# Ledger of designs, part 46: VH-VL binders against Netrin-A (NetA)

Target 1, 267 residues: Netrin-A (NetA), of Drosophila melanogaster (Fruit fly) (q24567r46to312)
Amino acid sequence: EPRACIPDFVNAAYDAPVVASSTCGSSGAQRYCEYQDHERSCHTCDMTDPLRSFPARSLTDLNNSNNVTCWRSEPVTGSGDNVTLTLSLGKKFELTYVILQLCPHAPRPDSMVIYKSTDHGLSWQPFQFFSSQCRRLFGRPARQSTGRHNEHEARCSDVTRPLVSRIAFSTLEGRPSSRDLDSSPVLQDWVTATDIRVVFHRLQRPDPQALLSLEAGGATDLASGKYSVPLANGPAGNNIEANLGGDVATSGSGLHYAISDFSVGGR
Key: E = the ipSAE of ESMFold2; O = the ipSAE of OpenDDE; V2 = 0.75 times the mean of E and O plus 0.25 times the DockQ between their complexes.

## First folded at step 22 (VH-VL; framework fv_iluzanebart)

Design AC3 (from G6 with heavy chain D100E; at its last look DockQ between E and O 0.60; V2 from the best seeds 0.78)
Fold by ESMFold2, look of step 22:
Structure AC3 (fold): chain C 267 residues (1-267), chain A 121 residues (1-121), chain B 107 residues (1-107)
Amino acid sequence: as target 1 above (267 residues)
Amino acid sequence: EVQLVQSGAEVKKPGESLKISCKGSGYRFTTYWIGWVRQMPGKGLEWMGMIYPGDSETRYSPSFQGQVTISADKSISTAYLQWSSLKASDTAMYFCARLETYNWGQGFDYWGQGTLVTVSS
Amino acid sequence: EIVMTQSPATLSVSPGERATLSCRASQSVSSNLAWFQQKPGQAPRLLIYGASTRATGIPARFSGSGSGTEFTLTISSLQPEDFAVYYCQQYSSYPRTFGQGTKVDIK
């Protein structure tokens, strides 16, 4: 009996078009911030300046080994629309993985969803959920695997496990019929996609010390106890958990999504 | 920025063939569906079908299936609507339009100027 | 196929007044509904998608509402340039279908 011929996996996303709902500097110069070593460092993005430009094409271009290229969203304000990335593969692929590589020192996503389409973007279905609050935000338990009767369904991964510098989704891991994919029409359909859409809902809380540096020159609001204000997940949008309290308290934080590589393994 | 430019008006006789074009520019042509819409004189809009130029996946309204051929040449960013044998009832204005899907909706956000096709003896 | 029925066929409204156009689907289309404006001799123009989301560049006086089978396009303060025919289109089920149109006459 022949063992399965395993073709080399390819990055189906290489040179594929990506459309971002938000890109830093697209409507003029904007300020974004990185968080490292208990402090915040802010910079300027501007799409008209190639040296300060972070376009979506950086996600699927071949990275120069000397220079990492990044896409960066506009800074989030805590109540705006979700940020999305849509990758169009151009035809149907059978996918084995979807990986997002964070830029160096990027604020980390906390809650996000990967969707797929099999009809060139006309309709979308959940592919994978990620959250520190899977049940509260997505109504799904945090789980590593599925049973046979629901192996075609998206599951939610709890992001609070050991810190991860990449966000990775293996399409077949933990699915009982994956060892015999050729005999499973359900899983063959499950791995098939023409497009991938990533929706970012929330960023992880930045280092508390770095947030305090946001107000170093005038920390009167900190003394007033604003950090004790309850956080609310109201309407859908980029909600940022912070000790500062409320969406207004995180204004000017420079928090944004920053991804250096959007890889999709497929055939 | 985004433009769809259609071929010029046509005057034909019943039984003749015809191929009209829609050239897209200012965007990535291969990753947006292009739809064709008929408007008969004094009448409303009718969706005829659409094509995804990236892999030529095509969808037809049942009313137009077998009556027209929708195709695209992605190397020149052009979509086509074609009849093998025109009828007088094909007299109409024909629009192409780009379908925007990158925003959770399906709206035809940019339209060609229209191609008037007149079929008469 | 889903039949889209618009009412009224013609609507006469004075500038500055509120215009309300209706669109009914023969079965539920959820929120998968778009509105278009077409002026004489011109191509249609997308106003609303997703039943209520304004397309880029559309003035705030245009708003959409509804879900399921009943939908409304509202022009909160009609301008002289709003003379046109308005079409709804469902994209929930194939084939995509348009309503027959509502002509807005500006007095």
Scores: ipSAE 0.797, ipTM 0.907, lowest interface PAE 0.7, mean pLDDT 83
Fold by OpenDDE, look of step 22:
Structure AC3 (fold): chain C 267 residues (1-267), chain A 121 residues (1-121), chain B 107 residues (1-107)
Amino acid sequence: as target 1 above (267 residues)
Amino acid sequence: EVQLVQSGAEVKKPGESLKISCKGSGYRFTTYWIGWVRQMPGKGLEWMGMIYPGDSETRYSPSFQGQVTISADKSISTAYLQWSSLKASDTAMYFCARLETYNWGQGFDYWGQGTLVTVSS
Amino acid sequence: EIVMTQSPATLSVSPGERATLSCRASQSVSSNLAWFQQKPGQAPRLLIYGASTRATGIPARFSGSGSGTEFTLTISSLQPEDFAVYYCQQYSSYPRTFGQGTKVDIK
């Protein structure tokens, strides 16, 4: 009987091309700030200087704990433009996980969406939502129960709890047919992708991160800047109002997205 | 720099076969769709189809399906458009173009210089 | 297939004037519309994608608007290098289809 060679799981993202909508220092020298132990440290990025560059290729390079390479976005300005990372896998994979490793001392995303494509970027569908405010931002409940009828739908989870340096999405976790994937065409289709797109919508405020205090105290200031980022050509998804708290103070804060590793498990 | 370089002009007779090429450089050839666009003399643009060189997935316009074959050799970063039997009506400029998926949009952002195919008895 | 219809067929404008080009789809294409410029003897150049987003390196005088079935390309102040044929293209469905083109010539 031809032993179906179960292809080995690999990091499908290794050395795969990533396109970032924003990269620190792409338009010239820019200031970005990191936060550690309630201290702000600001630096300059410049794509023309290899020592001060944070290119998207850093996302899928070989991980070295002794030499962490990072991609950094431009500092987030109140202009409401979402930052996007697009990973092309080059072929169809059955995906088991998507992981983003944050750079050291980088601000943590509060809200983000992972999209997948099955047709090499021609069309996209939501794959996973992350938010501290799932209902408010995405119209989805946090920790939605998954049955066989909806096991092919994207869920929303709180990325802020626990405070980890990794954002992980297991594509099969909590899905009933995951135990017998080979017998579930629906779930097979769900995990199949050619491309992954990460859309960052909102950053966590540095203060709560620095305080390691679980106290969600910062609910109040989210009220002011409703930035409706129209997802232009995405599927008719709900207007994700990214409430980037437009405090003028954030423009000077150098807040940005920074990812050291973009890994995708698949076969 | 991203470039698409097409093969030279062709003069053929009806019934002859033809294969023209489009070579990409300056980018990862395997991770971008390559489209073919026909432009008849003095006419507009016509989308013929496209190929993803990474796995050779191909999409055709119904008008061109079975009339042409789109292929790619990723080892040499080259896409092809071929006819088994040319017609006089195949006389046109043929462009290859790279499809970029900008955020949620799409656009042929880099184009070859075009290949003029003339089919005459 | 979705039929794209451009109007006018020819638009004569003076340098420095505003040019407005229309593109209509036979059915909704949402914002899945691109605009191309083609000069004589050259390959087309991408101007706009997603109905309203300028491609890299495209001057600010070019703008796209519209959604669904009606789209507009505007050149706020026509420059001498802008005299060309302009095409809209939908990428909402297969086959991808172009409009017949609008020729912008000098008045």
Scores: ipSAE 0.874, ipTM 0.943, lowest interface PAE 0.6, mean pLDDT 88
ESMFold2 (binder alone), look of step 22: mean pLDDT 94; pTM 0.951

Design AC4 (from G6 with heavy chain L99M; at its last look DockQ between E and O 0.55; V2 from the best seeds 0.75)
Fold by ESMFold2, look of step 22:
Structure AC4 (fold): chain C 267 residues (1-267), chain A 121 residues (1-121), chain B 107 residues (1-107)
Amino acid sequence: as target 1 above (267 residues)
Amino acid sequence: EVQLVQSGAEVKKPGESLKISCKGSGYRFTTYWIGWVRQMPGKGLEWMGMIYPGDSETRYSPSFQGQVTISADKSISTAYLQWSSLKASDTAMYFCARMDTYNWGQGFDYWGQGTLVTVSS
Amino acid sequence: EIVMTQSPATLSVSPGERATLSCRASQSVSSNLAWFQQKPGQAPRLLIYGASTRATGIPARFSGSGSGTEFTLTISSLQPEDFAVYYCQQYSSYPRTFGQGTKVDIK
């Protein structure tokens, strides 16, 4: 990661304001869920309770390995629930990387776009696409090689590799003129930004067995982060197939975006 | 709560200078554009220009370029509109407004209460 | 400069009835259009941005539509507090420009 290997760059995002379009608990107490080891664990968020709040300022505050802080979105219910994070750098920076660190056990994004602005948020252009379906969702080839003809264009990368706990974009990697940046006005403009906006489009599907275990189980204490609903004792009782959205796989899933660090390397 | 508070009404004579203020609170002042809008008596709204307080980048309507100065002091979360020499035709209500760019729009979502400027002999 | 033209200049409507206000741009502004309400002695209030998106706290009876050069603000069931002047504003090009306003009066 460039912060560790290039000490003369700074994290331009540190203490910079981030505005999220959605934060867990903003609309009253809400339920969110984490997925690990074929198991789903659910918890409560509430923005009025500091012990259960996950605000956007967690993205750019001082994190340490002993006390990871998270921003969490409200639960999402479908592909139409775009969630955005907008970072204001305050001035023009030349950027070398944008990194989003996932929270522990967070559901993983499948499709997202990083945009940049050079005019303090008045206009935006794509900076990087991420998806398992680059062509279908964004009209771009996956793993596009960069030549001099397109070295100033946003590319699309596949994020289906879960062994990496972060989503990282290196602004100059694989761009031929980067070796002589001082003589490339095109790449100098490419790396310049005043703002970064991340748009999340889709989450990866959770483990089907983890979803089934919650839906089939008995009642549990919400404080433990696991729950189930006992099935009805009579002919008119509720079934596990009954849900508010009409979609058992989506109802009660608690899927949300959760990011612990939003880092931007710049000068 | 987001709030924009403007300085009080002014009664001036032609040729005098004037600086009116707009103080923002309840949000990060430095990362929202602040616009100035004139409303002449009995007339509609006119966009005069705007400033990004974080680095003082300014944009002016051509009709007001060179006629007013838009500035900000980010240390006290205050934007300013000033004239070096007022004219009677500057008599109007002046509003400041915050532009929200943290969605895909550019709406002026919060407005100051207005400053009435009266310029008469 | 993009000229925004509103019609009618005055619209007389009874409470509970539907009001329809028009705004035309001299050239395309895409969906970069906002609507504002202004009551006497008050600052404008943002109603709609992006041509059709209601601002936070705006009642559902307000709706916007249109794209390009022609836009409409609709108030589906006029309430007593809705008697005001309404302005459209484009933010596609500099300078930003407002329409001249439509006054909504008691019929």
Scores: ipSAE 0.772, ipTM 0.894, lowest interface PAE 0.8, mean pLDDT 83
Fold by OpenDDE, look of step 22:
Structure AC4 (fold): chain C 267 residues (1-267), chain A 121 residues (1-121), chain B 107 residues (1-107)
Amino acid sequence: as target 1 above (267 residues)
Amino acid sequence: EVQLVQSGAEVKKPGESLKISCKGSGYRFTTYWIGWVRQMPGKGLEWMGMIYPGDSETRYSPSFQGQVTISADKSISTAYLQWSSLKASDTAMYFCARMDTYNWGQGFDYWGQGTLVTVSS
Amino acid sequence: EIVMTQSPATLSVSPGERATLSCRASQSVSSNLAWFQQKPGQAPRLLIYGASTRATGIPARFSGSGSGTEFTLTISSLQPEDFAVYYCQQYSSYPRTFGQGTKVDIK
C-alpha cells in the first residue's frame, strides 16, 4: 500500500520573499520612536545604511535570539495607507499557522487582517481578523462559534489580550473538521494558500502617547478619511471601511509597525 | 534594478516556428507573473496571457489559446512566447511585462522593450 | 469578455492645460483598473493601478478616479512629455482587456 508520505511540516516562510508596502528609511533618513516603560526613545532609520536599515527580508531570515533582525514600517501618519506585508510561498501549502513576532519595544497592532491567496496573488480572501473592536471595525463578532457550516470563514479575535509579543493564528483551531482534514475538502481548501498578506490597520496607542497628543495643538478634521482598501479580486461583499480615526497626533509620535519574524507553518 | 530584456527582432515566413524570450533580472523571477501583450502595427494593446514562473501556471486569452504557447525557465529567469506556425497576421510588437500583485493590484509595472515579429512571404 | 471603451479617441490639449480621459467597462470591474502611457517606439508605462493609486515614480499631476464601469484619468497640467497614447486595462476578469487607447496630442 503506497504509504502516503505525510509531508513534514515546515516553516514555509523561511527565506521566502516578503514585500512590504512601507519600510522605514526607504525615502531617506526617517525618525522612528520606541516606547519602553513610559519612556520614548527615538532613532533614525536609513535603508542606505545597513546598520540603520530594517528591510522586509528580516521577516523571513533565520531567527537568532541573540541578533534579532526587524522590519520596520515608516512612521504611521494619520492619513497613511494601511501597511501591508505580502509573503509569497512559491507553491501551494496547507497552512497550520501564521505567526508574527513583534520586535522588542515595538508598538502593538490593534487591528490587522491576514489575507490568503490560492492563485499567486490574483485573488485574496480574508483568512483571519484581529481587533480589539471586531464588531466595530470589521462587522464580525469576537470569538464567533464555528460550526461545520462556517468553518471555512475568517474569524475575528482580540490581539490585545493577552499582551504577548507574538500574534498567532492557528488555521485549524476551533474548526470541527480539523480532526479529519483529509476528509474535508472545504477545510483543505480553507488552509491551502500560495501567498499570505498581512494588512495593518491600527496600532495600539501606548498610554503615554495619549498624553502627548493632548499637548499637540489644533489637529484639523482628519476624521473624514474613509480608507477603503479595495480588495482587488475579493468577493464583492465586505468593504471593510476601516475608519482609521487616525488622530493627527500620531504623525509626530514616530509610531510604526515592527516585526522581527514572519513564520508560516505548512506542508 | 528590475529589468525585463526581450530577444531581438524576428523576420519570419508563414508556417515557420518561432520562440521569443523575456529575461527578468533584479527581482525574484519565480514570484511574479509574467504577461505577454501583443501590439499590432498602429493598433492597441492586447493581453495574450500570463505565466507564473514558480510553478508554470499559465493563463491564456481565449483569442490566443492554442495559437501560442507561453512557458518559462525559472533557472535562467526567462519567459517564452512561441508559435508552432506563424501567420502573416502575427506580425506585431510583443511585450512581456511583470505583474505586481503585492500592492492590491495586478498592474504591469515593468515592461520589456518589445520584440518585433515580422511575418511576410 | 469585458470590453473597455476609451473616449475620446484623440484629445488635443495645450501644454499646461488639464486633460481628462475616460474609460468605460461593459460590466463592473470594481477598482481593478490600470492606466498605461505609451510613447512612440516605447513600451507602455504603468501610471495608475487600482483605479486611483499612482505607480511608483509617477508624477502627482496624474490621477485616476472611478469605480465599477466608469473611470477617469486626469492630467492636471499637461507637460510636453505627456503627449502619448493612454490605455486603460481591466484586471477583474479573464481575459484581461485593454481599451483602444486615447491619443493625447498638442493642440
Scores: ipSAE 0.871, ipTM 0.936, lowest interface PAE 0.5, mean pLDDT 89
ESMFold2 (binder alone), look of step 22: mean pLDDT 91; pTM 0.920

Design AC5 (from G6 with heavy chain E57D; at its last read DockQ between E and O 0.65; V2 from the best seeds 0.81)
Fold by ESMFold2, last read:
Structure AC5 (fold): chain C 267 residues (1-267), chain A 121 residues (1-121), chain B 107 residues (1-107)
Amino acid sequence: as target 1 above (267 residues)
Amino acid sequence: EVQLVQSGAEVKKPGESLKISCKGSGYRFTTYWIGWVRQMPGKGLEWMGMIYPGDSDTRYSPSFQGQVTISADKSISTAYLQWSSLKASDTAMYFCARLDTYNWGQGFDYWGQGTLVTVSS
Amino acid sequence: EIVMTQSPATLSVSPGERATLSCRASQSVSSNLAWFQQKPGQAPRLLIYGASTRATGIPARFSGSGSGTEFTLTISSLQPEDFAVYYCQQYSSYPRTFGQGTKVDIK
């Protein structure tokens, strides 16, 4: 078991403070739902009950396979402010990765941005974009090549694999000067951060059967189109909110963000 | 509950040194900027500068750079404002305040009660 | 340095009426503007940040608007506890600067 293969970087996020803009159950008992494998299961969150609380502290705690701890946002309404997570590292670190581990059976993000600060939150710059619609939502190609003239710029990754349980950003991948980081002031500045902010914009669309269950009312006739539930992608924002057309339907969906680990490799 | 508690009022003579304090509690002190604001008698508010206690990153208004020293001791969750040689024109109320950067704004959301400094011959 | 100019210097308003306070920046500050309330002998209290977002616990009668160089604080139905001095502050450019204040007096 040779330790010579272990990276020199550490998890700079361990026990670092994380502030979430939204936490399930903070204003009283709330309903949240999970959508996976053609099934919808709904549960209750309540910050006053430790067994049903999902605080931001869970993002930087130790997790294990027998006791996964989660942060969960309040249910997404589609008309409110975007949900954010802000991690303060306490000093400048040179970062090699940022990883978000999704909770089991959680709805998966479709579109999100990682920002960084080098001045303790006074100013922010994009670090990485994620979307199935990079060009439309963020004005960036999904597979932008990087030369020396733009290796200090954020790129966009097209998330198309719903089975992936983690969202990962490698800060140096595909950047020419990364091979000699010690001699590149540009990339040294690029990887330097005091804070990381994740902004969630959109969730991936749930299984059509689960969506129809959410919208269930009288009999539906999907073949005729008279009673079809719209499942098409909409403009920027929550696809389910846009298709349903109202806050009442969105508030009943239980869709939310759920993350079990927020890891940052740095030195 | 978040609170900032400042040291008591001071009566000093010109030329004397002074260090006033601001102790934060009910939150993680090391990850919020603490700002200092002067209010001269009968006048408005003036931003003097701020410190990030986590690594002592310190920013001064140009009007106050070299006139005061802002520091912090994170082990006791306390920020300080210091003068090496007070002037009569330093007579004012001094507030500390916490800067909230955990949204897209930068509001001073919690304030100390103020420390009145009187400098008279 | 961005100069913040508030008007009027003093505003006399009867309880229950609407109060409108103005703040002008010498150059654009985008939406990076905060409003504070201060009563005599007390610390300032944050009302609004981001030009229009109410701080936690601030009553709905307080609203902010504007962007760029012109900003407004509105108190829709003035209460006895609202008689105070109000300050704007920009945080778009270093150094952060306050306006000179608008005193809201009982009429």
Scores: ipSAE 0.824, ipTM 0.919, lowest interface PAE 0.6, mean pLDDT 83
Fold by OpenDDE, fold request of step 24:
Structure AC5 (fold): chain C 267 residues (1-267), chain A 121 residues (1-121), chain B 107 residues (1-107)
Amino acid sequence: as target 1 above (267 residues)
Amino acid sequence: EVQLVQSGAEVKKPGESLKISCKGSGYRFTTYWIGWVRQMPGKGLEWMGMIYPGDSDTRYSPSFQGQVTISADKSISTAYLQWSSLKASDTAMYFCARLDTYNWGQGFDYWGQGTLVTVSS
Amino acid sequence: EIVMTQSPATLSVSPGERATLSCRASQSVSSNLAWFQQKPGQAPRLLIYGASTRATGIPARFSGSGSGTEFTLTISSLQPEDFAVYYCQQYSSYPRTFGQGTKVDIK
């Protein structure tokens, strides 16, 4: 019986190009803050200084536990610009997982969307939603029953519980046809991608105790930030109006997105 | 610095074959679409097609399908546009351009300097 | 194919004045629209993509608006270096198509 050579699962993201829409220190020296043991520590990032730079290439480099490298976004200002990471795999892969390793002591994402492309970035479709408020932000239930009729649809999950150091998306988990992927063209198509895009919409609020040291910087009315993510060529899916009620507390706090590793399992 | 450098101007006769080139540098050539755009003398821009050098996925405009061949050699970061048999009507400026797909939306963000092709009897 | 129609064909504007260029699609292209500037003897330059997002290095005086079938490029205060032909381009469907261009002349 021809043993189907199960192609070796590889990290398809290793040394793959990643483009970030925002990088700390890209427009000059910027202040970013970390949170440890209810204490805030702030530092300066500057792309002109290698020791103070946090480039997107750090996401797909060789991981060394003794030397953790991070990408950091610019500090998030109340102006609702979504931060985006786009990874090009260079060819089509059947994806098994997408993992984002968070930087130590960095603020955590609350809401984000993973998109995939099958045509090298010409079109994008939602692949997975993450939010503490799936229904409110994305109009999707946090737990959707998955059958054969909808196993090719994006789901929504809460990444805030439990507090994890990594955000993991298993592409095949809970999908009925995953046991016989080779016999399911629909599911194969669903897990096939050439590119992955991560869109960060909202950070988790830091512990109120850590915010007490934040001087009341001016109330920029962050409340009105309607984030419409224009789905480029996706099906006429619902304009995800994430009404992120921007609490005033995020302006000047040095809050930012920080990822140490972007890994993608595929064959 | 990202650059696209095209081959020099060409003067040809009808019926002759031609292959012009576009060399990319300063970026990962295999991970960006390269488009070709025709501009006839004193006219507007016409999208001819594009190629993804990483796997040679190629898209053509119906108007140019079968009239030209778009190809790439990723080993030397070069895209090509070729004709098997030129016509006088092929006289135009030809631009190659890099397509940025890493943001929301699409844009030809870097362009070659253009290659003038003149076809006359 | 989606036909892109630009208006006016030629726009004469004095330095410092606002220039408004229109682009119409024969069918909806959502926000899948780009604007290009082409100066005489030069390659086109990307100004706007996604109908309203300014490309890197593009001055703030350039702005794009619109969705569906109607789009506008605005130059808030025309500079001498803005003498050029401007093209809109849809990338919603194949083939990708350009408008016929609007020539901006500086008075």
Scores: ipSAE 0.917, ipTM 0.965, lowest interface PAE 0.5, mean pLDDT 89
ESMFold2, look of step 22: ipSAE 0.793; ipTM 0.903
ESMFold2 (binder alone), look of step 22: mean pLDDT 92; pTM 0.936
OpenDDE, look of step 22: ipSAE 0.876; ipTM 0.940
ESMFold2, look of step 23: ipSAE 0.778; ipTM 0.895
ESMFold2 (binder alone), look of step 23: mean pLDDT 92; pTM 0.937
OpenDDE, look of step 23: ipSAE 0.885; ipTM 0.946
ESMFold2, fold request of step 24: ipSAE 0.777, 0.807, 0.817; ipTM 0.897, 0.912, 0.916
ESMFold2 (binder alone), fold request of step 24: mean pLDDT 91, 91, 91; pTM 0.921, 0.921, 0.920
OpenDDE, fold request of step 24: ipSAE 0.915, 0.913; ipTM 0.965, 0.963
ESMFold2, last read: ipSAE 0.810, 0.808; ipTM 0.914, 0.910
ESMFold2 (binder alone), last read: mean pLDDT 92, 91, 92; pTM 0.930, 0.923, 0.929
OpenDDE, last read: ipSAE 0.913, 0.913, 0.911; ipTM 0.963, 0.963, 0.964

